# VHH binders against Salicylate/benzoate carboxyl methyltransferase (BSMT1), part 49

Target 1, 379 residues: Salicylate/benzoate carboxyl methyltransferase (BSMT1), of Arabidopsis thaliana (Mouse-ear cress) (q6xmi3)
Amino acid sequence: MDPRFINTIPSLRYDDDKCDDEYAFVKALCMSGGDGANSYSANSRLQKKVLSMAKPVLVRNTEEMMMNLDFPTYIKVAELGCSSGQNSFLAIFEIINTINVLCQHVNKNSPEIDCCLNDLPENDFNTTFKFVPFFNKELMITNKSSCFVYGAPGSFYSRLFSRNSLHLIHSSYALHWLSKVPEKLENNKGNLYITSSSPQSAYKAYLNQFQKDFTMFLRLRSEEIVSNGRMVLTFIGRNTLNDPLYRDCCHFWTLLSNSLRDLVFEGLVSESKLDAFNMPFYDPNVQELKEVIQKEGSFEINELESHGFDLGHYYEEDDFEAGRNEANGIRAVSEPMLIAHFGEEIIDTLFDKYAYHVTQHANCRNKTTVSLVVSLTKK
Below, E stands for the ipSAE of ESMFold2; O stands for the ipSAE of OpenDDE; V2 stands for 0.75 times the mean of E and O plus 0.25 times the DockQ between their complexes.

## First folded at step 16 (VHH)

Design t7 (from q7 with L109F; framework vhh_5c3l_4; at its last look DockQ between E and O 0.07; V2 from the best seeds 0.00; counts 0 for: pae E 14.6 > 2, placed apart)
Fold by ESMFold2, look of step 16:
Structure t7 (fold): chain B 379 residues (1-379), chain A 125 residues (1-125)
Amino acid sequence: as target 1 above (379 residues)
Amino acid sequence: QVQLQESGGGLVQPGGSLRLSCAASGFTFDEYAMSWVRQAPGKGLEVVSAISGSGGSTYYADSVKGRFTISRDNAKNTLYLQMNSLKPEDTAVYYCAKGPEYRNRWYQFGEFDYRGPGTQVTVSS
């Protein structure tokens, strides 16, 4: 079937007051987990690097939380946007190890720990839960301890936990996802996201939606976190303060937009379908995060750090394989939304174009990725 | 204002090679398809080759396929045409051309809204 007509498929036809992009976005968040996450080595490597960069902040805030709460005998921890599979447990393992090491050093009994793994209801929690016995076995070997693991299905733009029940929240590379595609994007046709050629109105629409969503997130979490409880949040971000439109030519949404334009050039995708497709995503800078947090008012900022790292390949590594690995990672995140909007038939061709573009541009192989790490204390 | 300036033309023997360049300014180069269009003496315009804005898709006329290579350097705002194994029938004025906006209609290969003044290529014994 021609993907340009996906809106006429009965299973995707909704009432006139509904947005197909909004429903596709909710479905896409669910599809980012499962078996695919373990088969995309570049994506898994990035998540591990991001956690390693955030580890000092996570460890310090875990230790300070324990001391400031006077070593409670029970701790409830949440991992928001956990996905599925083994990577869901990376930050939780670090938190538990930190607590156990600290308690040993100060001669106190370790608390009982509840670990809540949050993602959308469509997440494959069963695959994640199958790792729990393995995870607890590793904890017993390394820490002589175990923990209780629960699923918390739902959007983190809604209430997820009972009031005053959480001590520590961690979320990594999840909060840049918006609750919906921003409104008022009429002037950003042909682009999935902000580019250097986008109008200022596109930037303002995305920023406004991020401000609403992150404000809501903070307000909701403030009801659920105990006083002096903490959050450690990691974003895909940017360092640019003086050009709100800057996104380089190797930004993954720019590469995907260019790949779709190649398919329009070849007659495989209609221009109107491309013009109607937008990513519900925002990459904030430090000041934008700080302003939302301060304006919302429930949290004190402990740390707010910008980290750059280079995802260069190992020696002797083939550039074609590196490009294919990045394409597979972006495909895992975006494919359900792309299928819902464009149909299945173009997806293989689309990501062949993507992989080629990554491989052809040397600056894409060696570009510095920016992560923002923020730690917060509930007032 | 859109500006396109071709260079690299000249006289060459059959079987020889030339590389055409086109310097572009006045628009966001990497967002537009580009093409080479030629006009032989007494003939109309012929689309020789085209390339998408990203460089990921190319088109070649059957008469030049395998002999000509279109490329672009988006960092330098420059379009190229490498012409190998040149034949007398390749003699023409070669024009660099900027494709139209993709918005609200299908793109056709070699369609353009601006072209440069051209550069002469002459292939003769």
Scores: ipSAE 0.000, ipTM 0.381, lowest interface PAE 14.6, mean pLDDT 79
Fold by OpenDDE, look of step 16:
Structure t7 (fold): chain B 379 residues (1-379), chain A 125 residues (1-125)
Amino acid sequence: as target 1 above (379 residues)
Amino acid sequence: QVQLQESGGGLVQPGGSLRLSCAASGFTFDEYAMSWVRQAPGKGLEVVSAISGSGGSTYYADSVKGRFTISRDNAKNTLYLQMNSLKPEDTAVYYCAKGPEYRNRWYQFGEFDYRGPGTQVTVSS
């Protein structure tokens, strides 16, 4: 057997390895941990507001779920993408309260509730779990039902729970994060996301990745959720239907891109690094969301709402403070990825610039960014 | 009203040179950074070069660094782009673009409020 035919498998591995290396920062996708000034826990006011806006949908679906399941004695709830901080429990509180009130009204016993908090393994779960004693105390005061809190580390684009074990899933401001940077994202230089200057191919790439990810999500959850179980999901979305490339001037990724470009101009960041950085993010519109759900086919849409998103107009009298607050919010969700790619040294300067850019666009009235709230029933 | 008009584009052989000009009106020219952006067929807009209002600061994309030179004559309200050692990859429509206010510490680099209609540059053998 002539040893010459060792078919040197062309190291096609190098190109795959380069692609993996190019977007290694995606692995760092997590919210800023801790309780410091730059932490997600300290800068999640917007998320709290969004939860409040979605509350009616959550309440209705919780009630309907209980009725349709004929008031089970056991309920398992999952919070997907819980991040860190107190906000992780807000939805859970509402769910439990809703259940208790309903049960009382119909003279039924409240179920035992398992609550699973899910996020990536890199998430600061410790900060969240520190609030569990407080959470339990509050529940005892208000409710007679027992709730048990668990952690579920892992990507929600993977299997997380046993088959037919979940009754209710809630996820807020998590599912707009993609599992990876879209493939074939070419010619979007200088932009870390979709802008009006982006090629159509960039939009298609992002949409395709979103469709894949969200379809996968639905499939996975369909295995884990019982029949007639519910999901309440909240996305960052967009209200534009006609121009998929259009993002308003105050779009947070546009502002971040502009800020990074400033650093490039100043020689603090290389152009090549900027060009290599794309956000694993997508903000769907209502139609895109519906299409994925309908195509997948495991869930029925109960409700789909769009809510205006005001990132900047916190009634703070000082434009500068408003800018800083917004900057801090965006920093809390993006800093780990940015550090992984650009390094830590530029981060403070970057978000100073971001804050400035926010102030320059304070009069932006036509915001394209919205919150999409969708409720689903497992078929 | 802000007006920008590009000129100087055309067909040139690889290795050749072109000089683009942009006539600006309708705003205080020296208070704003100016930029050249280009769009190749099927590609998005790319910032090629930028210059501050005073002309003291310049930016060049890596792809054109060492080959292109941006300048401005504030007395004439004119922006220039000297393009040397042109390559086929430089083929695009080139636009003059009004950039951010120079007086600001922050350069809204890559953003422009206005751009001209553009001038075609074709580099071919």
Scores: ipSAE 0.005, ipTM 0.282, lowest interface PAE 12.4, mean pLDDT 85
ESMFold2 (binder alone), look of step 16: mean pLDDT 85; pTM 0.879

## First folded at step 17 (VHH; framework vhh_5c3l_4)

Design ctl (from t1 with Y31S Y102S R103S R105S Y107S; at its last look DockQ between E and O 0.01; V2 from the best seeds 0.00; counts 0 for: pae E 16.2 > 2, placed apart)
Fold by OpenDDE, look of step 17:
Order: sequence, then C-alpha cells, then structure tokens
Structure ctl (fold): chain B 379 residues (1-379), chain A 125 residues (1-125)
Amino acid sequence: as target 1 above (379 residues)
Amino acid sequence: QVQLQESGGGLVQPGGSLRLSCAASGFTFDSYAMSWVRQAPGKGLEVVSAISGSGGSTYYADSVKGRFTISRDNAKNTLYLQMNSLKPEDTAVYYCAKGPESSNSWSQLGEFDYRGPGTQVTVSS
C-alpha cells in the first residue's frame, strides 16, 4: 500500500447548496461592475486610500519575504478579493516595484512574477483585465519588468491555489465579507447589521461566523502559501473593545438601515423584507482578529495596525457632495445584494436617502470604524 | 496655491464634439498626472480619462474609449479633452483634476488631490 497516496482531504465542497433560501441575496454579493458612475471602479476611492495607507506594511513584508526566501527567481502573488477596476493592481504594482528596487540594491536579478487576481465568479473581471496591457506597459517603463496576470475566480473561503505555490497574498477590504449571513439572527428587526439596539445574540452570531470563516481562510491559505510566505490583509474593523454592539451613528450599515426604514415608512419597502435582510459582514476588533489567528496557529503575526476610517471627507468641502460620494461608495459594494432582495426600483431612492443621512450626521466625531492592517508569516 | 480652471463646456447635439481645456497653475504641471472626471446629475464622480505627467501614459473609461482623447501641453500648463461623438449619457459636469505627488505611475492615474470648479457639458437633442 504505497503510503504516497496522502488522503486528498476531500475538497471541502463548500456545500453551496445550503444557502438557506432565506438569504439567497448573498449569492449576489459582488461589487458593481463596469466603469460607469455607479461602478466600483468609479467609487473605490476609500479603498485606494486604504491601500496607500497600508503601503508601508506591504513594502516591508515584501522585502522581508524576498530576503527570507533568499531571493527566489520566481514569485507568485495573489490579490484576494480584487474587485474590479484599476485598484486591483495597486498592491501588485507596489509589490513588484518593491521587489525590483530591492533586487537592484542587492545586485540580484528580479524574479519572474505571476499575479493572480481572485474574486467571486460574479465579479466583473473583464473590466479588470482590460487594464492589464496598460499595467504592463507602466511596469516596463518604471521597472523594466513585467508580470503575468491571471484570474482566479472563486471564493477565498475555498481552495484557490495549489499547495505551496504562493509566496505573497494581499487582500484589502475583502475579508470582512462573510461566506454567509450568520445563523440564528433573531430579533434584529429593522437593522441589516449590528447596532446598539441589537440583541447580544446577534453579535455572537456574527462573531461566530467571522471566526469560522476567517479560520477557514487561514487554513486554506496555509496550504497554498510556502513556508515563510506572507500575507498582508486589510479589514474593515472596529475600535470598540467594551461594547461589541456599539456602532457610531455614521456607521455605513446603520445609515443604510436608517435609509431602508425611511422607505418602509413611506410604503416603498415592506417591513418584512427589511427584517429578512442582513449583511454578510463583520468588522472585527484587534483582539478578535488576533484570537482567530493565534488559535488557528498557521501564521505568525508580524504587524497589526489600526488606522482611522473616513468614508466621505476626501476632496469635497460640500457636505451634500460628500454625502453623495459616500452613498455611491456604499452603493457600489452593496447594490447587487440589495437589488436581489428588494428589487431594482427602490435603489436610487434608497441611496438618495443614504446620502441625506450621511449629511445629517456630518458632525459625528467618534467613529467606531477603523481599518485593520495585519501582516502574517506562514510558520 | 494650486489652481485649475476648466473651459470649453456647453450645449451640443448628439454626435457633436467639444474640446475641454484646463488651465493649471501653482504647481509643477509636468510632474503630476492629470485627469478628467465627470459627475452626472444624481451620480457619483467617475474618472473619464487620465494622463501621466509626461503624457506617455493615458487612461480612458470604457464609456468614452475611442471617442475621447486626453492630451496635455506642459509648456502651457494646459490639459485638454477632445470629446467626439458625444452622447446624451455624456451629460455631466466635467472637472479637471490634479494627481497627487509622484502621480506619474499608472497606479495613480485617476487619483487627484485638487480639482477645478468644473464645466458643464450637456448633450441634448
């Protein structure tokens, strides 16, 4: 009996089947495609900013990875949850640039680089791939190098890559999306997410789902990443430690809930539909994130940073415009699910309400939302 | 102080053409990527086109590809957008936007830290 047949761990077939009929809209989870005004590509400024903010961590980890691996001649990088548009390449560009600069400094040849862009199959990859020629041209100009770009459609809560094939994983603002709506969400009426009025059970349900999902993520990635490979992950998180239910008045899901409630009040949306809608989302705090990583045990935490979160205050002094921009950003990430559940007819009105609510809370100073940047090394 | 001023907007019939200009001052013009962004009523800002500081790299949204041409004259500190075959869907306020420092890379195209007051483009029969 040839011991070489290591029992192929049955591909944890994500039993796609048990998506409880109750949350069928989760299957529609994707960012708005195309490059139109409502597209993710056009409304991902925050994400871009976050990438910039995380750049130092990414650079350091890229350099250290190269050194620890003794400057390999081949590097495979994955962007998990790449969404659509130009932002999909930002991290990759920085990674390649970092590698090239480092190699030059130490008089070594730059590696060949495979770049895998991962997202759900429903993601608009076409929009992203259209940028590849331009991206490569810029790489050639700036670094006299190129990379090979591939698509990896699938959930990052499933296996995406062969064993020990990845060197570096980057994921920004993707892992706060859960694989499903948590089970046993009861008595969270009128809210599509956790609020101060939510029962403790709602929090626990979300936390449990997050723990499960992120643990799975870590396990899966541990199989795919080489020893001493690295991950740089950025989450939407929260800064609250004492009250897990507390979200500030400007929390984007709170505002969306408020907006939906307005529509209910106006008779445009049924209360029952609202009550049936919950976001497959979780914003962990630092402690929760650490605990999952430590418990899973496959990775060492190199860095964990918390950064301020600002959805609306980019360039515009006008509160109304800021509100609209924020609304468009949230729309770009949530519209497909919302349409799946509520229908297309209310979407414009909904986000008008959202914009209004943003404006009404412009004075909110105590934000609970943060960006968490974590860098990990595979043990 | 950074100053951007758009011009050339107006009313045009479908299929018509416009040429937008942006006069820039208060910064080293050729050191920054520049972009045209637009905002239609009730819609968000979208990057229409971008050009690197040197002019060597350009970006176009799919919606305008083949119809719009971005260019710059660094000697005149001026950004241009030639818009041909205009459609009603192109109706928007168009803004000239300055990229951030060192924005000559592709990854930074479309980013901006300053924008002009905008010029209205209306395409209507």
Scores: ipSAE 0.014, ipTM 0.331, lowest interface PAE 8.0, mean pLDDT 87
Fold by ESMFold2, look of step 17:
Structure ctl (fold): chain B 379 residues (1-379), chain A 125 residues (1-125)
Amino acid sequence: as target 1 above (379 residues)
Amino acid sequence: QVQLQESGGGLVQPGGSLRLSCAASGFTFDSYAMSWVRQAPGKGLEVVSAISGSGGSTYYADSVKGRFTISRDNAKNTLYLQMNSLKPEDTAVYYCAKGPESSNSWSQLGEFDYRGPGTQVTVSS
């Protein structure tokens, strides 16, 4: 791809001093959620598992929205960071089904529904659009219904929709990705993210970037969503409060850092290359989410739930199979960035090391990673 | 300050087994490669085995391959050497060593820092 094309994408931050790292970050956002657009089965299973855990919150908020808006005849919903393929429709299907079932229960006609799918312009929307006729056929079979599907290309750190036009927003495993790698990370060498040995300045840098990004996201969505409209957001988060640096030995970025360090020790990866690689990611805790939402002020928190996090046990897999599943899931979201920075030749070896480390640490007692599901109402 | 304390040596018969331990403190243990180095009577130092900071990569001298197993417990800051099928030629003082500050490959294997008193292993009938 041409670097000048990337620069023409609308965003809140214009940056003429760009490098391959910013393009790699855009690619990472396009791969968020690990969907099956490229036929990676484990990634599709992960996205379905994540939706299943958030489903009670999504259903409840969809029902309450309809009741509080007094059953409008038109609803506009958005999936932010939708990725590609059939997984783009998982949450949308649940929303439409919920609305139709509720309307039947209260003897009202179902509204017309616009479904807006957002991701960056580089996302493979074409695969998703080819799925639309199948999706509407399934809706007609299950719900005697159909919907209008639209693309909304752009960064969710910029304006995406006209003012006061959206009723319900869903986003899953997208908002923990930062708009950019935090500044001032020079003293966190050897680590691609926060670990227990990282300096306090690394934590401050990541938190500051998350606070800016999430505040901007909330501000922008508050202009676009109707009063009493809702958002349901799912984060990869953490449960630690007393030591902001603590991440357990089984944290997925810690395992990836260890795997890269093993390759540096073996002479397969340059130490300077490892030191220059940082993940544009932040795993907030509950208090950090609440503080940003409350300080921004446009939304009321309805629910905030913490769920267990397990990338490898989708069904009744043993520990070896689960280790491979986790490795495949992390590979799907990180491989484009890793190839761009380290080259393709080490990737298979890297994830063999990763899978081995996962199986060796399966009994870690101090797990910090959780899924956080938060639902919001626009004031 | 870096401190390394070896233990677990002793007198064994040929064919016997010993397990050496090394307690480490004063540095970020899991960030450094570690090794076992031995010195037989009247001989120079020999690197016996080494292990990466995470434990995912290991090295063994040809003289001990298949008989010795290096491991580490990063939660306890402890390095181990399981020694099986011991031979009289394994008689030596065994030292635990920390990789150098700039360690980034096996090419620096011989530059490991050993500061402990060592532990005596004697194999005789």
Scores: ipSAE 0.000, ipTM 0.324, lowest interface PAE 16.2, mean pLDDT 80
ESMFold2 (binder alone), look of step 17: mean pLDDT 82; pTM 0.840

Design u1 (from t1 with D30E; at its last look DockQ between E and O 0.49; V2 from the best seeds 0.00; counts 0 for: pae E 4.1 > 2)
Fold by OpenDDE, look of step 17:
Structure u1 (fold): chain B 379 residues (1-379), chain A 125 residues (1-125)
Amino acid sequence: as target 1 above (379 residues)
Amino acid sequence: QVQLQESGGGLVQPGGSLRLSCAASGFTFEYYAMSWVRQAPGKGLEVVSAISGSGGSTYYADSVKGRFTISRDNAKNTLYLQMNSLKPEDTAVYYCAKGPEYRNRWYQLGEFDYRGPGTQVTVSS
């Protein structure tokens, strides 16, 4: 899908704040579609790894959910922010497998399962749904269980499902995307995200937006999830508690900022355009995440784990190749927005710069980025 | 206060090499493009080479392309210029120059806020 056409799509944000016209590129927030070299489908290795990492939490919560609900005959599962490609089914597969194994062990019938795949309407659902036959075949081989797959297009910052209709929600690497660029974001020039040189006000603005968005998310899901239903959510987060502005030198948005600044230097990108571009993103720490959940009050925290952020490049012999792979990954998640704002002409050059910067920081071992896995029970 | 101090200049024979260094202080080094500018006797200032704050982009004057290499170490707040295959016409005072902050405006070649005292490079047989 040509990102040029995304600008005509209405905002899917829950708030009607008129200030959103300043950040029109946010409307282009989606993962790169298709199955090409730059597609999310082809460049989602990290996401797959993260799903594997979160599997134990998912399994435990699935089992507990089934037990607490006294083995219902029907389960509705939602994958929020499913993106495009086969990874959309990984968590669902594990959930179904877990349920089937558990039911067998306790001599209960397996439930019928509705699986709802949610993402923004601009998401390439076609690519995702093409995998449904394969997914079904795999399920038949392993569990003989019936799973029905549906699409749920829409922002997860809006109502998506009927009241008390969901039993289990899974979301991986989606909720760190904000509904909009934070308001009152000032004096963050030359950066598209928080850096150590950013003002404290920038941090506060981002935190505030995150709190609003995630609170809304929890409220909305609380309406949709049955009592004792579960959510397993994975965030990109940070491990820093004392300095909210600190990001390591290899932080993906920092590297992207550096790359854009290079293009400014070369005269390919205007400084004004760079200054006008801020990521609708936030990487919370554990405390910030807990606080929002506790304050909202609809869910109990079962587990909260922090895991190292491993891009999987540590074993690659070729630093250049590793850099390109990382660049491709970041491109897959950011390209539509970047094109919307900066134009298509600079994108290849931009990510060449990005790849270069990744290689320059290959020795960076102190990463601030982590994966946060949280499991919640609806009160 | 912004401070720039060049070093590494000297006398060298044609075809020889020199490596210039510039120690920077008093500003966030990585946010500024840096340049080497030179002034030959009786001539105006010439931008020899420039490098972006992150080091990902470089510029070279046509007269030095293929012979000079600009680099920077942001951790050390140091700018470098490797000069190979030096020619008599390269004889000049070489200055380290601080460019404008990227956050403020377009980078323009030859524009700088501060310049060091310079180091003499003499290429002579």
Scores: ipSAE 0.641, ipTM 0.870, lowest interface PAE 0.7, mean pLDDT 88
Fold by ESMFold2, look of step 17:
Structure u1 (fold): chain B 379 residues (1-379), chain A 125 residues (1-125)
Amino acid sequence: as target 1 above (379 residues)
Amino acid sequence: QVQLQESGGGLVQPGGSLRLSCAASGFTFEYYAMSWVRQAPGKGLEVVSAISGSGGSTYYADSVKGRFTISRDNAKNTLYLQMNSLKPEDTAVYYCAKGPEYRNRWYQLGEFDYRGPGTQVTVSS
C-alpha cells in the first residue's frame, strides 16, 4: 500500500487541533478507539461534518425553545433516522449540553430529558443501546447529568409518538430517503437516479414522491410535537435553479450507474436487473423545500440555510484518498439495498468499479455537496 | 452522420507491434461501447476486443489475450488497439465498430451498430 497515507493518529491530531469545547464528547469517543463498523469510517466523518455545519442552528433553536417554554422540568427529544453505534448520540449530546449550560447560566434546575432514537425496525439498535452506559458516564463527567434513552422503531412516514409529547425533533441526512421508489418511472433505463440524460418525466416523478412524503412527515410530526416545539432538519440538497436534471450532490448515483453498466457489459448483471433498480432518494432545492412546508402549514420556518462541502474531502486528504473514502461511504449506505436486489456475489466487483470512477472524477473536478438546514417551530 | 475512421495499419514482421486508432464523430462517444473486429482472408468477421463506454470493462478474444490492449480516450473521441507480439495469423482487415449504448455481452455475438471502412494489417516474414 502507498506509504504516503497518514498513519492512524493524524486524523485524531487534526480533530484535536480544531476541536473546541463544543466537541468534547466527540473527542473522547475518538480517543477511546472505535465500535468496529463506526471506527474512523467515512460515514462517521461525514456525519460529524454535517452536524458541525448544522450546530449553530441546533443550539439557537434549543436555547430559544427552553426560554419560550419557560424552562420546563421535563423535555422529550427525538432523533429521527438515527444511525447505529456512537453516531446516534452526536446531536443528542449537543442538545443536552446546550440545555444544561443555559440552565446553569440563568440559575434554573436542569430538566429530566428523554431521548428517543428512531430508525426502521431492522436497524441495529442493540449496538447503540450497549453504548448508553458509556454515553451517560460521559454526560456525568461533562455535564453532571444523565438522560433516559428509548428506541422508537418505525418509519418516520408513519406515527411514531403519542400526541403532543415531543419538544424537540432532530433529523440529519435521513429525509431525502423516500418512502418508496416513484411509481411509473419510465425511460430512465440504465440510471439509478436523475442524471443529465434522464427525461424530464423522471424528475417530475421524483419531485412528486418527495412532495407527498415530506408533506406526510410534517403532518405526522405536527400531531406529536407540542405547540412551540421545534424541529431541526438537514437534507442532502441542491442549489441548481435553472436545470432540474443537473445534480450537484448526486454525482455518486451517476457513477454507481456507470459501474453497474460496466457489470452489464461483462455479463455479471443483467440489463433487466439494472433497469428495475432505482434509488428511493430525492435532493430538494431551497424553493422546493420551502413550498412544501408553507403549503402544509403546521410549521413556521425559523431558518433555512444552504451549505457546501466536498463529501470526499472530509479533512486534509488528497484527491485519491478522498475518492476511496467517498466510495466506502456510498458502499456503507447502499450495500444492503444492492445485495437485496443484485445479490452479494457482484458487490466487491461493483465497488472496485465505483472506486475507479470516483477517483477519476475527483482528480478532474472540484465537487461540492450541498446541505440544507431548516429549523421549524410548531404553530 | 456516424463516422468511424481507422488508421495505423501496415506491414510488420512477426513479433512486431502496431497501434491502431479510430477517430469517431457524429455521436456522443462515451455513451457507447466500442469494439475491434477483424476479417482474415477467406474468413468471417471475428471480434478481437471490446470496451465499455466508460472504459471500465474490457473483453479480449482468446487468440489475442496478453498481446493486444484496447483503450479509449473519451475526451478525444478516439478508440485504440495496441497490438504486440504480432503473428501471421493476425493478418486481417481491422474494423472499428460502434456497439450499443449498453447491452449484455453484445460483443460476443458479433453485433454492432456501425463499423468503419477498416485498415489492413499484414504480418509477414
Scores: ipSAE 0.260, ipTM 0.742, lowest interface PAE 4.1, mean pLDDT 80
ESMFold2 (binder alone), look of step 17: mean pLDDT 85; pTM 0.879

